# Ledger of designs, part 8: VHH binders against Protein BPS1, chloroplastic (BPS1)

Target 1, 306 residues: Protein BPS1, chloroplastic (BPS1), of Arabidopsis thaliana (Mouse-ear cress) (q9lmm6)
Amino acid sequence: ASSISKLVPKEKSDILTVSWMKQAMESLCETHNGIKTLITDLELPVSDWEDKWVDVYLDISVKLLDLCNAFSSELTRLNQGHLLLQFALHNLEANSPQNLSKAQSSLDSWKQHIVSKNPRIENCRAILSSLVQTLNLPKVKNSAKGKVLMRALYGVKVKTLYISGVFAAAFSGSSQNLMYLTVSNELPWAQSFMEVQNTMNAEIKNIFLSDGLTVLKELEAVASGVKKLYPAIQQGSIDPISLQPLKDSVTELSNGIDLVSKEVDCFFKILLSGRDTLLENLRSMGASTLQATSPKKAAGKNYRGF

## First folded at step 22 (VHH)

Design g3 (from z1 with N52K)
Fold by OpenDDE, fold request of step 23:
Structure g3 (fold): chain B 306 residues (1-306), chain A 119 residues (1-119)
Amino acid sequence: as target 1 above (306 residues)
Amino acid sequence: EVQLVESGGGLVQPGGSLRLSCAASGFTFSSYYMHWVRQAPGKGLEWVATIKQDGSEKDYVASVKGRFTISRDNAKKSLYLQMNSLRAEDTAVYYCARGPDWSGWFDYRGQGTLVTVSS
């Protein structure tokens, strides 16, 4: 419960920043690691799991991996765009007519690149929808530990789904990916989550109403900086001092993207590791069952004929 | 199929030199600008150098200017990066990239070759 409230930044203006994204993804990493710890602490071996629990875990994990891949792809795409900015700044610093022309071309290409759609991000909507459709708290009978586990998994799913929705919305530039989740009122943190969601979503919607090129604050800052320089570029003369704001914005964006990318990679690894561990345990169980059912080859009593 | 295959990476001491090569196939090499880009550990991509189709124009990021030389052989469909006076900060995976114009845009890059500069 306490972890959800941390998603609300102190400043509303920090929503949909790369810093917020980093923090949100980091929080997911912690949350998912926490589940692994919980499983260990519960001393609930996979052999004691109901099939439905396994299915829930495997279904969620694979879809989350897909989302991670999508996010990673977008971050990579943004990073590629950053090269255009680097090249542009390089040419702007040279400040010759030819260099300015090249810079303009780079910036134009960057704008085009940024507004282009990523099919993997577009596909996030389907994945998110699928996860929402199965957003139910499983009923657990006759297992107190199982109940705790399922509740935890449910909470993790809710948190992950919401954050992923925000990411998908931010990366796609579409508020359609923004999730309005309904959480079971049986859970003590449900109200808190709903409040956070409402607060966050309201602000995010406001951001989407802005006339910017993008909803990511740092990316928009770059776009704004570029826009401000265009007249000077076209006039064929740039004041070197005037480049500094753009340089700073580009640097901030780049650093932020790197940090978010690291956290996404971390999250991917956590998910993959968890999934692999579960699958390995299942295989081991199957092997043990097969060994148990393998008839002990009756040691042929060599009846030495008296 | 478009292919760019980098080679020549390795471990080198500070102040040392390496020559990277990129073998291109599956497209008209001479019709494209070619780029070197690099990615340091935990960092994003960085533009390093660009060369025009005919090799008449070359450009470099400031940090490598005077140390690195980009060149190409269109007959061999090969791109090169001579790296001299290598520094620790040059440690990265280096990628060859194909660009249609001088904007710095590239539409294809290779798998990269690792350059490690360490004492």
Scores: ipSAE 0.665, ipTM 0.879, lowest interface PAE 0.8, mean pLDDT 91
Fold by OpenDDE, fold request of step 23:
Structure g3 (fold): chain B 306 residues (1-306), chain A 119 residues (1-119)
Amino acid sequence: as target 1 above (306 residues)
Amino acid sequence: EVQLVESGGGLVQPGGSLRLSCAASGFTFSSYYMHWVRQAPGKGLEWVATIKQDGSEKDYVASVKGRFTISRDNAKKSLYLQMNSLRAEDTAVYYCARGPDWSGWFDYRGQGTLVTVSS
């Protein structure tokens, strides 16, 4: 419950910033690591797991890996766009008519690149929808530890889905990916989550109503900076001092993207490691069972033939 | 199929030199601008150098100007980057990239070659 409330930034204007995105992804990393710890603390070895629990974990984890890949692809795409900005700034600094023309071309290409769609991000909707369809708290019979585990997994799934939806919405520039999850009132944190979701989604919707090129604050800052420079570029002369705001915004964006990328990679590794560990345990159990079922070689009575 | 294959990376001491090569195939090499870009560990991509189709124009990021030289051989469908006076900050994976114009845009890049500058 406490972890969900942390998603609400102190300032509403910090929603859909790269800083917020970093923190949100970091929080997911912590949450998922926490599940691993919980499993250990529960002293619930995989051998004691019901098949259903294993299936739930494996299903969720693979879909989350797909989402991570989508997010990574978008961050890579944004990095590619950053190269155009670098090149543009380089030419703007040269401040010759020819260089200014090149810079303008780079900036135009950047704008086109930023508004282009990423099919991997577009596919996030399907993945998210699939996960929502299975967003049910499993009934666990005759295992107190199992019940705790399933509740924890459910909570993690809810949090992950919501954050992933926000990411997908932000990267796609479409509010269609924004999730409105319904959580069972049986859970003590359900009300808190719903409040957070409502507050966050309201603000996110307001951001989407803006006339900006993008909903990401740092990216929009770059776009705005570019827009301000266009008249001077067209006039064929730029004051070097006037480039500083754009330089700053480009740097901030780049640094933010790098940080978000690192956290996404971290999350990916956590998921992969958890999945691999589970699969390895399952394989080991299978091997042990086969060894146990191997018929004791009947000690061949050496009939010493008289 | 379009292919760009970088080579020549390795470990070098500060102040040392390396020459990177990029072999192009599957497209008309002489019709494209070519670029070198690099990615340092934990950082995003950085533009390094650009060369025009006929090699008549070259451009460099400020940090490598005077140290790096981009060149191309259209007959061999090859791009080169001579790197002199290497610094620790030059440590990165270097990529060859194909560009349709002088805007800095590229539509295809290779797998890259690692350059490590360390004492």
Scores: ipSAE 0.641, ipTM 0.873, lowest interface PAE 0.8, mean pLDDT 90
Fold by OpenDDE, look of step 22:
Structure g3 (fold): chain B 306 residues (1-306), chain A 119 residues (1-119)
Amino acid sequence: as target 1 above (306 residues)
Amino acid sequence: EVQLVESGGGLVQPGGSLRLSCAASGFTFSSYYMHWVRQAPGKGLEWVATIKQDGSEKDYVASVKGRFTISRDNAKKSLYLQMNSLRAEDTAVYYCARGPDWSGWFDYRGQGTLVTVSS
């Protein structure tokens, strides 16, 4: 419950910032690591898992990896855009007519780049939808530990889906990816989650109603900075002082992207590790079963015939 | 298929020099601007240098100006980056990239070559 509440930033204006995104992804990393710890603490080896639990985990983990890849691809795309900004700023600083022309070209290219769609991000909707369709609290019979684990996994799934939806919405510039998840009321944190979701989604929707080029705050700041400089660029002279806000915005965006990328990579690794561990355990179990079924070669009593 | 293959990276001491090469194939090399970009560990991509199709124009990020030299051989379909007076902050994976114009846009980049500047 406390983990979910932390998704709401202190300031509403921090929603859909790269800073928030970093924190959200970091929180996912922590949450998923927490599950690993829980599994250990519960002393519930994979061998004791129902096949359905294993299957569910494997399916979810693959889809989450795919989401991570999509997010990474978008961050890479944004980073590519950042190169255009760097080059633009370089030319703007030179402040010659030729350099200003080049800068304008770079900025135009950047604008075009930013508004372009990423197919991997567009595909997130399908992935998210698939995950939502299987968003149910599994019934566990005759295993108290299993029940605890399933509840925990359910919570993790809910949190992961919601945050992933927000990421997908932010990166796509479309609110269609925003999740409205329904959580089982039997869970103590359900109400808190719903409140957080409602609060966050309301604010996110408001952001989407804005006339900005993008919904990411830092990216929008860059866009606004660029817009403000265009008249001066066209006039053929730029005050160096006037570049500072754009420089700052570009730097902030770049740093934010780097941080988010790191967290996404971390999350990706966590998922891979978890999956790998599970698969390794399954393989080991299979090997043990096969060994158990291997008939002990009856030691042929060499009857030494007298 | 468009290919850009970087080489020449390695470990070098501060103040040392390296020459990176990029071998291009699968496209008309002489028709494109070429760029060097780099990515330091845990950082985003950074523009390093650009060279015009005929090599008549070159540009550099301020931090490498005077130390790095971009060049190209269109006959060999090769791009080069001479790096002198290397610094620790130059540590990065260096990529050659193909660009259609002087906007800094590139549509293809290589796999990169690692340059490590360390004492």
Scores: ipSAE 0.590, ipTM 0.851, lowest interface PAE 0.9, mean pLDDT 90
Fold by ESMFold2, look of step 22:
Structure g3 (fold): chain B 306 residues (1-306), chain A 119 residues (1-119)
Amino acid sequence: as target 1 above (306 residues)
Amino acid sequence: EVQLVESGGGLVQPGGSLRLSCAASGFTFSSYYMHWVRQAPGKGLEWVATIKQDGSEKDYVASVKGRFTISRDNAKKSLYLQMNSLRAEDTAVYYCARGPDWSGWFDYRGQGTLVTVSS
């Protein structure tokens, strides 16, 4: 129980930061790896799984892989926008009227780039909604180990859905992707999760009410630095030492995006590996026996999926 | 089908030289600014150099200026990067990219060629 049911990370000053996104994804990786350890510790091999558990696992995992691909697509888009910032800084440092004109053009293009819509992120709401429709705590009879596993998977799904909803909201710039998950009150962590969700959602919605260019704090820091420099750019001369805060913001943004991208890729690989392992075990069982047999199937109880 | 194919990467000692080439096809090569953009392991994209459509003007990131030379041959639809005095920090995958302006932003890039500078 306690290996899976981690609270959604909460630090109000870090909400909607790229650094929090890196930490959140890192936490998801740890949580999903913990399921593999739990299955081993429970001695609950795939051969003992009910068919419905397998179907639920495979459906969830493919949808999470699709979410990872969407997040990676947006991170790649933001990374490509970094080229516009690098070129702008290059020209701001040169500080001639011609160079400032090139810098202004590049910064204008960057602003257009970061506010443009990413269709893959826009589609995340549909994927998340589909996952919410299967968010149920299944009843498990005649298997204490199966009950432990299904409760753990439910907690992992809740955590993953909520964090993914925050990611989708942050990347889309729309609170419409922000979720309010209703969780089974049978679980000891349920009230704590609901309190964290209420607190985080309220703060995130306050951030969306801001008049900034973007809701991601590291991106907004860059946008604010650009805005502060625009009058001097228009006047045709920049004090080179006044560039350092913008340079620092751009470096922090770039490093943060790199780290989040690495963690999203790690999460993708964890999901893919777990899915491939399950499918390999199922093929092996099919090749070695005409009929799969397990004590769970002898009990014959149906369940609503995880 | 737009195609950009890089070649010329490899392993080289510090202080050495490499020449990268990029063969372009499927578009009017002379209508585009061309860029070299690189990506070190685990890092984001870094703009390296840009050359104007007619080859008359070039620009470089400060860290490679004086060591790297970008050039193009519009008749052969080819882009080049001569890399001299290579350093360990130049280790990256190098991409050939086309774009609308001086910025390193691109709408198409190649698969890249790996340059490793190691002793």
Scores: ipSAE 0.534, ipTM 0.836, lowest interface PAE 2.1, mean pLDDT 82

Design g3 (from z1 with N52K)
Fold by ESMFold2, fold request of step 23:
Structure g3 (fold): chain B 306 residues (1-306), chain A 119 residues (1-119)
Amino acid sequence: as target 1 above (306 residues)
Amino acid sequence: EVQLVESGGGLVQPGGSLRLSCAASGFTFSSYYMHWVRQAPGKGLEWVATIKQDGSEKDYVASVKGRFTISRDNAKKSLYLQMNSLRAEDTAVYYCARGPDWSGWFDYRGQGTLVTVSS
């Protein structure tokens, strides 16, 4: 079965959840580790790569590192918002007029915090657009192993680009970041991907049509719990039993954000390790070639980095 | 440039004590609420304590109340956290942070100082 189809949750309303985001990032980690295994199984060490295969790998990985940094920035911002929730709950449990006033102020600040824009997430569009503009299946001549590698890298790019678009849409609260990718029809997984994309995008659009404070389900659960408590806060009487659903939703949100952050960091490390190894090999090849070749004979040859 | 520099972290046995310090510079220290926030390995930020601009009022998360004491010296532009009866769950990086109100939300924090509580 296609790895992208495993990303469709059992309940379609679970597509924009922090739990789903954790699972999606785990899937990306598996996919990118699978490329490393494929390179080994093909017996195609970096020293045997054509320049265009190197360029494809380096281009994908640089832009993915930038996306990871943007996503980590947003997760950090959301985690900072938890300080406002923690302080509010602290004061709601104390249940005095002074404490309720502090709690209300903190909850108001939290609502403003979660709807504010993150410049790094807003800049993800440029990174994603660059990846879309270079989304093509290059032709590989005289290498069956190279053809297999390029097809695999294309699939990885499509999957990663789509998932990253969903992350960007979820974090920005704007469906304008959703991708409607067109992929090469010669690949056996192309029809399956298009079906998954159509299914997921339709549900994501429905979620954006709701009038909630946020599109992330765990955040909206907290926002809903806050809204339900406002009348009691204003009346000055908080039933301790009525706080438990909010406490539970805050804990679920906090734990989920921690897990997604861990997976994004793991993905970043996978990308960085692969890049460092490739760049080290290129420096070794360049140094060895420059030493062996006279300047006059080497004048028409260049080694490229990115 | 706003700077907050924490110090005083280290390895301590359960039941032990540490005193954390934070040196502030580049801003009017007495105009801000000051916070200690902490981050356990692999976890998010947790609010620990807050002290008002003039030091007249303090608040603590329930898990540290009675064990930790926040204080400030506006003349020295310094923030402190006296940590007594330390437990394994207090293991974290502790950040000095400034903010506009009680909430623990901050616009600047330091690099943090590691506190490890283990036998």
Scores: ipSAE 0.587, ipTM 0.862, lowest interface PAE 1.8, mean pLDDT 83
Fold by ESMFold2, fold request of step 23:
Structure g3 (fold): chain B 306 residues (1-306), chain A 119 residues (1-119)
Amino acid sequence: as target 1 above (306 residues)
Amino acid sequence: EVQLVESGGGLVQPGGSLRLSCAASGFTFSSYYMHWVRQAPGKGLEWVATIKQDGSEKDYVASVKGRFTISRDNAKKSLYLQMNSLRAEDTAVYYCARGPDWSGWFDYRGQGTLVTVSS
């Protein structure tokens, strides 16, 4: 829970930012990597897992991979929109009537592009709802180590679901993807999480009430700069010095999107690697069991605790 | 099926030259603006050059102007990029793309060809 508290930005206007999204995804990568360390420290190899734990892990990981693909799709879509901004800036610097007409057309196309609906992001609500409906703290008997692991996985799921819901809301431009998670009060971090969630959801909803073209701060900064330039474009004369704020905001947006994309890809790879390791261990256990006609646990050269 | 296939990438020393080609099929090539766009490692897409449907007008991003030349042959349904005086910062995957206008916006692009400029 203290990890999630670090994700609350110092400035309330920084909640729906590409910079925050990078930081949040970094935190998810660290959290999911930490499960591997925990499994090792608990000496609880996959061979000791109950079958229902394996089924839960595989279902959750597939759905999280689908969310990553949706987020990457949206980031790629926004990245393609940068071609329109780059071409517009190229022509605004030339500052002739012919070039200003080309720039205006490109900026109009960019505005239409960023408000367009991404079907993969719209599908995220169904995926998130499915994951929320299975959000419970499983009862673990016959294993103190299993209880520790399941509590840790529950916390990881809660953090991942909340952050993914914020991403889906930001990318869709709709607060209907914003979730309110109810967490088991058995856990010492539950009260802290609920306070963080309440604080962040309130701020996010306030941002959705704004009159901006988009809810992502870096996108809105570019849109605002474009709006400020339209009168000068219509008059046929652009002061080159007045372009610098727009150039800076376009650069900041581009850099931020690149960094978030990298972290989403990192998270995808962590999920995929963990999934592949689990499936390989199950395959090795099955082959060893059939070959020896006796139970084998943690046997084989590719065994991992994941 | 719309197809754009780039070729001609490779490793080249700074100051060297390279010629990229793009073979188009499955659409009326002469009806479209054609673009070269590139993606450096870890970066987003960058517009490089655009050529009008009949080849009469061309435009380039400032960083390549004077060094790169875009051209097309509508009879062969082919797009080209002559790259001279290559620099390390030109290292990227180069994509051939078609679009409706000057902007570098595209509805189809190829798989790309890697250009590496290093010693």
Scores: ipSAE 0.469, ipTM 0.815, lowest interface PAE 2.7, mean pLDDT 82

